# Designs tried in a protein design chat: VHH binders against DegV domain-containing protein DR_1986. Part 17

Target 1, 281 residues: DegV domain-containing protein DR_1986, of Deinococcus radiodurans (q9rsy3)
Amino acid sequence: MSIAIVTDSTSDLTPEHLAALGVTGVPLYVLFEGQLYQDGVQLSARQLVEGVRAGKAIPSTSQPSPAEFAQAYAQALEHADEVLSLHISGQLSGTVGSARLAAQEFGGRVTVVDTHTVTLGLGLQVLRAAELVRAGQSVPQIVQTLERVYPQADLRFTVDTLDFLRLNGRIGGASALLGGLLNIKPLLVVRGGRVDAGGRVRGQKKALADLAEHVRRYVSQHGGARVAFLATVGGEEDRAAVRAQLSDLHFQDMGDHEIGAVVTVHAGPGAVGVALEPLSA
Short names: E, the ipSAE of ESMFold2; O, the ipSAE of OpenDDE; V2, 0.75 times the mean of E and O plus 0.25 times the DockQ between their complexes.

## First folded at step 4 (VHH)

Design N1 (framework vhh_7sr4_2)
Fold by ESMFold2-Fast, scan of step 4:
Structure N1 (fold): chain B 281 residues (1-281), chain A 126 residues (1-126)
Amino acid sequence: as target 1 above (281 residues)
Amino acid sequence: EVKLVESGGGLVQPGGSLRLSCAASGFTFSSYAMGWYRQTPGKQRDLVADITSGGSTKYGDSVKGRFTISRDNTKNTVYLQMNSLKPEDTAVYYCAASYTYYDILEDSGYYSYDYWGQGTQVTVSS
């Protein structure tokens, strides 16, 4: 039995990556300046960051409809026997709920998974699922593997301001970091499907050093890791600076990735981070 | 324009009761978490009580069991029922509103408030 994989645009995998994996991405939307845009199609993260920096109001986002998921599932089932659908944390978005409603129309042929993460945290789980499909594993075997992986998965990042997470209602446990002093950079994690506090440091240099040290500790604790480096538009040098601190460390390099428009709405400009998972499930 | 207007403060004897009201306008009230904070001169603001858009409540340790927070989304109003008042409850009481979180907050967590009222004085004295 053949398995098609469906994910959503908050995976931040490029259209080229998704095509190479044979994965379908369903877009979320950004409401910006009174207009609704599809994530990565009609509005880039660059345009969003430039608009916000020019003084435009902080945008909002919306999930795909059940009808959009049903269309994606119907199309996938034209060339596959089953669908495995992997999505952003249900605590961060209603996306997985829309997917589950749509899945009810397909008589058990569509399995929906809450990955309890976002951006390249989700992207790494999509890649692992694609690898396991190619290795000939069944949907129940893949789901069992992903259920073992997500508690070990790690996403750590820094942002310029907590205002975007706060105003869009996604700050979670990182609300403990509010009221910081000048030049204090928050360190944030995604744990158990929500944003949480990872620490505080003075200045950008120490924030980037913290991200690099976190990779070192994770690799040591897990005997290796898959590591993806991520930044929003304009953060490419800071992302490279994190990577440069790890030249002596052995890990599986999953590449440099751009945080997409929907995730940028919630994290804000200046987001730089690392997504981590163990080498084996 | 966003407005939060407190009322119901005043002078009361120890052991007495007061009901504070906060009338909100200019935003979608039902989507916001609402809270009551208090401040005495020379001290920082302390959480008295908060209520999420979904109705979950939290109380400061000093008022737990004596005060009750509630909301009426049809009237765009949040209330604080204060019973068994003590001299140490004397403070300016502020109403606050924050965009609610869709995720699960920590038990000790409280909101970063976007909007604040002008405050209402509560004095507990013989």
Scores: ipSAE 0.000, ipTM 0.116, lowest interface PAE 19.6, mean pLDDT 83

Design N10 (framework vhh_7sr4_2)
Fold by ESMFold2-Fast, scan of step 4:
Structure N10 (fold): chain B 281 residues (1-281), chain A 124 residues (1-124)
Amino acid sequence: as target 1 above (281 residues)
Amino acid sequence: EVKLVESGGGLVQPGGSLRLSCAASGFTFSSYAMGWYRQTPGKQRDLVADITSGGSTKYGDSVKGRFTISRDNTKNTVYLQMNSLKPEDTAVYYCAASHTYYDILSGYTYFDYWGQGTQVTVSS
């Protein structure tokens, strides 16, 4: 029984990465100046950041339609017996709702998963699912593995400002970090499918050191890790600085990733983070 | 028209057993995940057990080892075998049907269609 994997653009895996994996990505949208732009296709993260910095109104985001998911599922089922569909947290987006509605047309051949994460947190689950499909695992075996991995998975990041999360309604428990002193940098996590507070430090240097120390502790506690490094536009040098602090540490390097336009609407420019999971489940 | 009809509920003594049945019609039963939920007055519905179209099962923590969910695709029926019943099991039990949807945090399947419920009372 052959399995096709479908995900959405908030996985922040590039079209080239998805194509190499044989995975279909369904784009979310940015609502910018009254027009819808497909994530990473019609609007890049850099173009979005440049528009905001030029004084344009802060954008919002929207989910793919059920019709778009139905089309993706129909196409996938032309060359596979069943579909495993992995998506951004239902607490952050209505995307899983659209996917679930579309799945009803396919008589149980499509399994939709609410992953309770976003960006490379979701991307790492997609990569693991693709590996398990290649290893001959069934859909129930794959979802059980992802369920076991999830409590050990970690997504930690810092942002230049909490305004983007606040204005778009995705700040979650990180609202506790509002009202600090000058030069306070928030540390944020994704926990239980939403953004939450991870701490506060003074200055960017300490924020980057916190991210690097977090990776070191994780690797020590789990006997290794898969690690992805992520940044929004403007965070690339800081991402490199975190990586440079870990040159002596052995881990499975999942690469440097740019956060796409949809996720950038919520995190803002200059965000830097790490996504972590154990080597095996 | 989708229809789910529960049966087998009733009054039973603590330590007793009941088997609930849910007869389904109006859809391709073999292609749907099936589940049982329960609700006590003033509380939200809780997962009791579910079974995917492929036969994989999940159970709520309070019923693991005591309850067994099964399905018969030839009869379009899902069953809940309830053993070692406790007063805490007293609730209205609902049958549900869905295409497979997995919530990684809660570890259960969400459901699109619901039966009207059957009362289970565990007391002397």
Scores: ipSAE 0.326, ipTM 0.744, lowest interface PAE 2.1, mean pLDDT 89

Design N11 (framework vhh_7sr4_2)
Fold by ESMFold2-Fast, scan of step 4:
Structure N11 (fold): chain B 281 residues (1-281), chain A 124 residues (1-124)
Amino acid sequence: as target 1 above (281 residues)
Amino acid sequence: EVKLVESGGGLVQPGGSLRLSCAASGFTFSSYAMGWYRQTPGKQRDLVADITSGGSTKYGDSVKGRFTISRDNTKNTVYLQMNSLKPEDTAVYYCAAEPSYYDILTGYYSYDYWGQGTQVTVSS
């Protein structure tokens, strides 16, 4: 039985990457200056950041409707027997709930997975699922593999300000870092489906060194890793600086990735991070 | 109110047959996949068989060739015909309506609706 994969735009895999994998991405939305824009289709992360830097208010985001998921599932099922639908954490977005409602129309042919992560954390799970489909695994086998990978998966990042996470209600456990953050850089993680505190350091150089050392420790502890490097607009040089600190280290390089508009609304410009998972499970 | 009511369970000798029925109400039955699951004490529920809204079926490896799932959308009922029953088939059998949802933290598939279960005992 053939399997189609559906994900959402918070995976931050480009439309070109998704097309090459045969994966359908359902866009989330940015509400900016009173208008809704489809993530990566009608509004780029750069356009969003330029508007915020020009003095416009911090935007908000919204999930795809159940009807939009039903449309994506109907289209996928024209060419596949089953759908595996992987999404941003249900604690960060109602997206998985919309997908689940839509799945009701398809009589067990659509399996919806809450990945408990976001951005390239989700993107790496999508890439692994696509590889396992190509290898001939069933939906239950793929889900079991993702279950084994998830506890070892990691997403660690730093942001210029906690304001974007705070104002949009996604700061989670990192709220512990509020009030004492003057001249301090927060280190953040996504664990158990929410943002949490990963540490505090003085200055940007120490934050970037922390991210590099985190990769080094992960590779050592797991005997290797798949590593994606990520940045929002304005974080590209810092992403390169993290990568440069790891030039001596051997890992499977999953590339440099720009975080899309929806995730940028929550992390803010100038964010930089790493997404990690084991080589196999 | 959504309700699934199982019937047809009981005691049967090895090699015997039983037919389980699940009567559904309170939702648009024809648009849902329906499944049968079974559970022994101290273990999680295992898929026995499921059937899509369009009639496509799948079976657990231990029951292939012995059990048949079917549905009647005019009666809002799903059935499980169990033939060549073995002592290992002894379990509480549950009717379930999809959608399926998988939570990575718990490692479990979930359904919107479950019945109360019906006991099947295969014993001499």
Scores: ipSAE 0.011, ipTM 0.404, lowest interface PAE 8.7, mean pLDDT 86

Design N12 (framework vhh_7sr4_2; at its last look DockQ between E and O 0.36; V2 from the best seeds 0.00; counts 0 for: pae E 4.7 > 2, grease 24.4 > 24.2)
Fold by ESMFold2-Fast, scan of step 4:
Structure N12 (fold): chain B 281 residues (1-281), chain A 124 residues (1-124)
Amino acid sequence: as target 1 above (281 residues)
Amino acid sequence: EVKLVESGGGLVQPGGSLRLSCAASGFTFSSYAMGWYRQTPGKQRDLVADITSGGSTKYGDSVKGRFTISRDNTKNTVYLQMNSLKPEDTAVYYCAAGVTYYDILTGYYTYDYWGQGTQVTVSS
């Protein structure tokens, strides 16, 4: 039985990467100045950041409709026997709910997964799932592997301000960091499907050093790692600075990734992070 | 309260036939895809046949040409007609409604709704 993979735009995998994997991405939306824009199709992260910096209000986001998922599933099933549909955490978005409603029409042909992560945390799960499809694993075998990897996966980042997470209601446990950040940079994680506090340090240089040190510890603890480096618009030089601190370390480099428009609405410009998982599972 | 109640299982000789029925209640049956799955000890559940709300059908490779799934929206019932039964068809057969959903934090597969299962034994 052949398996097609569907994900959503919050995976932050490029259209080129998705095409190379044979994966379909369903876009989420940004509501910006009263207009809805499809993530990465009708609005780039750079255009979004430029608008906010020019004085426009912080945007909001919305999920794809069940009808859009039904269309994606019908198209995928023209070329495959079943669909594995991997999505952003249900605690961060209603996307998995829309996918589940659409899947009702297709019986057991569509398996919907709440991945309890976002951005390259989701992107790395999509890549691993694609590898396991090519290795001939069944959908149940793939999802069990992803479940086994999940407790070992790490998504850690720093932001310039908590306002973007707060204003859109995605701050989660990081709300504990509010009120004490005038000279402190928050370190954030995605844990249990939501944003949570990962620590706090004084100044940007120490925040970047923390991210590099976490990669180093992870590689040591796991005998290697797959590592993706992430930034929103404005964070690219800081992403390079984290990478430069790891030039002596051997790991599987999953590349430098730009966080897309939808995730940028929640993290804000100037965010920098790392996504980590073990080499094999 | 959602209920799926299977009936029609039993013991049959190789080459025989059985018709399974699944009576559904507590939800809008006509809007849901329905399926038959089977499980043998030590194996995960396998798709036997499914039927979409629109009537499109799919069959597992081992049952194609022998089994037929159908639905009656007036009676809220899905059927599985099993012909030319083989010893390898011996399993517990489950009626399912809705979609497969996997939660990575719990590590469990869930389907929206499952019946309690009915035993089919194909033996002399």
Scores: ipSAE 0.481, ipTM 0.836, lowest interface PAE 1.4, mean pLDDT 89
Fold by ESMFold2, look of step 5:
Structure N12 (fold): chain B 281 residues (1-281), chain A 124 residues (1-124)
Amino acid sequence: as target 1 above (281 residues)
Amino acid sequence: EVKLVESGGGLVQPGGSLRLSCAASGFTFSSYAMGWYRQTPGKQRDLVADITSGGSTKYGDSVKGRFTISRDNTKNTVYLQMNSLKPEDTAVYYCAAGVTYYDILTGYYTYDYWGQGTQVTVSS
């Protein structure tokens, strides 16, 4: 049976990449200066950062409505027999709840998954799901594989400041990192579907080294890895620096990715990270 | 219209066996996970067993080693073989289908469609 994959814009896969995979991305929204903008469609991460730096209002985000998901599902089912819908953690956003409500209208043909992750943590799951669809696996088989992979998946990053996470209510367990000394860089993970503490280091150089060492340790422990490198606007040179520290290491290179506008509202400019999965499930 | 029809329930003595069947229609059976749940009065439905379209199974802790879920995609039927039955297994057993939500962290499913249930009573 033919399967359409739907995800949301927080996967941070580009529209061109999603189109090549046959995957539909449902945009979340950025609220900025009293206007709602569709993530990646009406507002890029660079436009957002430029607006914030110009002293405009503090942005926030909102999830797609159930009606918007219902429309996406109806359209997908015009050319597929089933939909697999993969989304940002329900602990970070109401997006999966909106998708779940919409799915109830489709007679079991739409399966919604709370992936308990975000950005390329979600993006890597979408990529693996697309590979499995092309390999002829059913929706239950794909979900079982993602469930098996999830405990071994990792998303680790540093931000310039915890302020964006705090102001927008997504600081989670990273609140344990509050009250540190000046120039202390937080190391963050996504654990149990929320942002959590991964440590503290002094200065950006040490933070980038920690990210690289984390990848090296992961490859040693698992005998390999699929690795994606991430940055918000302003973190691109640092992302390249993390990659450069790993030039001697063998891994499946899942590429460099720009974190989109919605996630940037919460992570802030200048963030850098890595997303990891095992080579095979 | 989706229909799930359970059969095979009844009265059995402790240590006995029953085989439940659930005949499914109104959807592409081979593409969906199927499950069995049970409910005693005043309690929520408890997972007994799930089976994926590919045949992978999971079981509630209280039934592991005693119950076996299986499916026959050519007959659109899911089965529950219940061996070594105990009085605590007394419940209404429900067939479930049409998974609409997965929690990837816990591995639990939610289902849209349920049968009417079949009574299993274990007593001397």
Scores: ipSAE 0.207, ipTM 0.687, lowest interface PAE 4.7, mean pLDDT 88
Fold by OpenDDE, look of step 5:
Structure N12 (fold): chain B 281 residues (1-281), chain A 124 residues (1-124)
Amino acid sequence: as target 1 above (281 residues)
Amino acid sequence: EVKLVESGGGLVQPGGSLRLSCAASGFTFSSYAMGWYRQTPGKQRDLVADITSGGSTKYGDSVKGRFTISRDNTKNTVYLQMNSLKPEDTAVYYCAAGVTYYDILTGYYTYDYWGQGTQVTVSS
């Protein structure tokens, strides 16, 4: 049985990468200046950040409609027997809800998965799923593998300010870090499908060092890792700095990734992070 | 209106067997995953077995080899054959229905609809 994979734009995998994987990405939306934009198609993260820096109001985001998912599924099923649809945490977006509604129309041929993560956390799951599909695994087998990997996966990041998360209601447990002292940087983690506090440090330098150290520990504990380096617009140099601290460490380098517009709405400019998974599960 | 109605529960001796049925209505049965869960007072609801629309099954560890879940789409009914019943199987058993939606955090399909439950008591 052939399987097609569908995901959403918050995977932050590039169109080129998705195409190479044969994966369909359904874009979420950014409501910016009273208009809706498809994530990564009609509005780039850079455009968003430029607007915000210019004094425009912080935008909001919304999920794709069930109809849009239905269309994606219908198209996929023209060439595949089944669809595996992997999506951003239901605690962060209504995307899985839309997908679930759409899936009802296809007689069980569509399996929707709440990955309980976001950005390259989701992206890495998509990558692994694609590999497993190529390996001839069934949808249940793939889902079981993802289930095993998830507890071992890690998504950590730091932001310049918690204002974006707070304003958009995605701050989750990181609310505990509100009201911090001057020059305090939050260390954030995605746990259980929501943003949570992983700690705080004074200064960006220490925050970046903490991220690097976390990767080191992870690699050591797991005997290797897939590591993706993440940044929103404005965080590129910091991302490079994190990477530079790890030049002596061996891991599967999953590359540098730009966080897209939708996730940037919530993380803000200058965010930097890492997504980690074990090599095998 | 979605409706799930369980039947087949009751009192049985250890080592005995029961067959639960859940009659579903109000939705396209064939498009939904179906599941059986059980709960005792003061404890969380645990997966007993579930079956996807495609027929793939998963079982709780404690019931593997003893219980079998099946479905008949022509009757809009899901079944739970329970063999070799033990006192620890005593619980309220609930039928559940949901779109083929998997939650990797919980390791289970997530269900949108639930039955009222049926009591299963295993006692000598």
Scores: ipSAE 0.432, ipTM 0.806, lowest interface PAE 0.6, mean pLDDT 92
ESMFold2 (binder alone), look of step 5: mean pLDDT 79; pTM 0.787

Design N2 (framework vhh_7sr4_2)
Fold by ESMFold2-Fast, scan of step 4:
Structure N2 (fold): chain B 281 residues (1-281), chain A 126 residues (1-126)
Amino acid sequence: as target 1 above (281 residues)
Amino acid sequence: EVKLVESGGGLVQPGGSLRLSCAASGFTFSSYAMGWYRQTPGKQRDLVADITSGGSTKYGDSVKGRFTISRDNTKNTVYLQMNSLKPEDTAVYYCAASYVYYDILEDSGYTSYDYWGQGTQVTVSS
């Protein structure tokens, strides 16, 4: 009857928020200057960005092992009957694969979900799952709801450079935006579980206006929305500028969030975005 | 089937003028934003000018006041009038086209270039 929720550190929910929800977060890793660090535990996004800005090489990332997931599941099952495990897109990381392998040792007690998204796109689905657990829904009911939500979920962002996504192999369909264009800012989406092209605009102010406009369209098309505002280190003022353009619009405000170290390795410093999902049915 | 064909390039003396044309076919031209970019061999492409389907224009800082972009939707053609040409303007000039979704709120200034021409050489030599 009782359900524990497990997610990974790419949800970018704070340790305080996860603790308040009773959710277990399994950390991914950053390989930085030849050393391996647990995301948000041993390395902050700020430390990472300061190192890169000081001329250190762009880091790489790695997934949790199946053994780490098995340990998390065993611990969760000490106080719950079932586990619902929600993770970053399988097209962006091997994390969901490690979780699925670990889940095999627990019979039907652990259900693993590929959310087809990342950062607060995943975080919003974790929050929704926690709400539905508190409302007394079963794992199959929750999974069915999340399967309806993810095709409507939207993650849109802009980056200073495509190099971070390219060098770590996560550029996906956004490789179409690669070209020798100066004074052009890329707009990116997460669609079908991978990064894809969302457009190009001139200058940072137009990129921020595009993000605000997409929130307006989403709210109009869906009759409301839950909206989270995202930035990597260095993007905080631009995140506030997007929010300021929406002061006249009514939506459920899910807050301002800092993108964590693992996701920052792929997006780079100064990234700004929005995560959107429909209101709870 | 989509084709952008540039013309009007050539050799001109400093201080001279050229008018580039880009003839478009295979898409609904009037619904597309159009742009001109230039590239020197071995270097990145630079924005020269662009024009939205609604007629709004933007220019690169180095050409502002000297070049004028315009379009003729009845002829499916975008033009670049280049005045007061300098040796630094020597480059291959590319025409580009991008669809913007104007029927769902106004997306002016939001452009993703879907099609590119093969380029036309402009040489400014003294």
Scores: ipSAE 0.000, ipTM 0.094, lowest interface PAE 21.1, mean pLDDT 84

Design N3 (framework vhh_7sr4_2)
Fold by ESMFold2-Fast, scan of step 4:
Structure N3 (fold): chain B 281 residues (1-281), chain A 126 residues (1-126)
Amino acid sequence: as target 1 above (281 residues)
Amino acid sequence: EVKLVESGGGLVQPGGSLRLSCAASGFTFSSYAMGWYRQTPGKQRDLVADITSGGSTKYGDSVKGRFTISRDNTKNTVYLQMNSLKPEDTAVYYCATSTVYYDILEDSGYYSYDYWGQGTQVTVSS
């Protein structure tokens, strides 16, 4: 039985990368200055950041409709027997709910997975699922592998301000970090499907050192890792600085990734992070 | 494409029994979960019982011990054996095949969402 993979644009894998993998990405939306834009198709993260920096209000986001998922599933089923549909945490977005509703039309041919993560946390699960499809695994086998990998997976990042997460209602447990002094930098994790506090440090240099040390500890504890480096617009130099601190460390390098427009609405410009998973389940 | 056809409903006295059948077509029946749901007058649809492709079963609390769900993959049919029927069991009974949903943080990780048949009426009255 052939399996097609569907994900959403919050995986932050580029449309070109998804196309090369044969994976369908369903875009979420940004509502910006009264106009609705498809994530990564009609509005780039850079355009969004430039608008906000020019004094425009912080945007909001919305999920794809069930009709859009139904269209994606119908198209995927033209060249596959089954669909495996992997999505951003249901605690962060209604996206997985729209996918589940759409999947009702397909008589069990579509399996929907709430991954309880976002950005390259989701992107790494999509990449692993594609590898397992190529290896000939069934949908239940792939899901079991993802379930074994997930407790070891990690997404850790820092942001310039908590305002973007707060104003859009995605701050979660990181609300405990509000009220810091000048130059206090929050460290954040995605844990249990929501944003949570990962720590506080004084100054950007210590925040970047924390991210690098976290990668080192993870590699040591797991005997290796697959590591993706993430930044929103304005965080590119800091992403490079984290990477430079790890030049002596051996890990599977999953690349440098720009966080897309939808996730940027929530993290803000200048965010830097790492997504980690073990080499094997 | 997917078609689900229920049969076996009817009028029965309290304490009686009925066996419902659902004939499925348009998908690979043996690979997917099947369920029975019911809708009572003035209430939402409730799960009665479901069965996975491997034969694992789950029951609603109100029917556990009285109803038995089973499947025959050679006939593409799911059954609901209903014993010790009560007036409260009066409802339209729907066969469903379900989208598989996994929540990676949940222990069992398996949830099904409905694709419905036409329904069959079960009336329990003296």
Scores: ipSAE 0.013, ipTM 0.490, lowest interface PAE 7.3, mean pLDDT 86

Design N4 (framework vhh_7sr4_2)
Fold by ESMFold2-Fast, scan of step 4:
Structure N4 (fold): chain B 281 residues (1-281), chain A 126 residues (1-126)
Amino acid sequence: as target 1 above (281 residues)
Amino acid sequence: EVKLVESGGGLVQPGGSLRLSCAASGFTFSSYAMGWYRQTPGKQRDLVADITSGGSTKYGDSVKGRFTISRDNTKNTVYLQMNSLKPEDTAVYYCAAGRTYYDILEDSGYYSYDYWGQGTQVTVSS
């Protein structure tokens, strides 16, 4: 029984990476200056950031339609017996809802999973699912494994401003960090499917040190970890600085990743973070 | 909690009429474009009709002159009046709420739907 994996563009896995995994990515959309763009296809994160820096309004995003998911599922089922469909948190996007509506047309052959995370948090779950498919596990076995992993999964990041999360309604519990003074950097987490407050520090150097220390604590607490380093456009040097603080630490390095256009709409330029999960669960 | 709840579907004979309703909650209804789409097994969802927040309407070619879309912002409800029904109108009908978007390739505006209902079955047969 063969299994095809479908995800959405908020996984921030590159087209090259998705192709190597045999995974189909369904794009979300950015509404920018009255124009609709497919994530990573019609608008890059860099183009979006350049527009915002030039004084254009903060964009918004929208989910794929159920029809787009139905097309992806029909195409996948031409080459596979079942589909496992993994998506951004239902608390952050209606994407999983669109996927569930489409799945109803396929008589139980499509299983839709809310991963309760976003960006490389989702990307790491997609990678794990692909590994388990290759290992010959069934859809129910893979879902059981992901259900054990996601409560331990962690996404921690810092942003230049909370405005992007606030204006697009994704600030969640991090609204407690609003009203910070000059040079105060918010620390944010994603757990249980929403953005929440992770702390406040004075200055960028302390924010980067906090991210590095968080990785150390996680690795110690879990006896190892898979770690992905992520940044929006403008955060690349800071991502390297976090990595440099961890040269003595042993973990499974999942690489350096650029956050795509849709997620950049919510985090803003200059964001930097880490996505973590246990080696096994 | 955003909800779109369709009602009014059912079995009807060719030449008959049905009125579909879609009750919306959890968002500012009056600010959204509303649409009706339909889907038959093995096909993509097709636009039946849409209506802007301002009341402008658009219809699919196969239903123009037979179907009428309307909205009641006081009741947060969009309606589809279906007249002169044909067997080819048999489908699951979906209510959708969305925003105006611009298609860069066509240099034209269109609606992208953020919220979808569960669908209601319409069967036209004798």
Scores: ipSAE 0.000, ipTM 0.083, lowest interface PAE 23.5, mean pLDDT 85

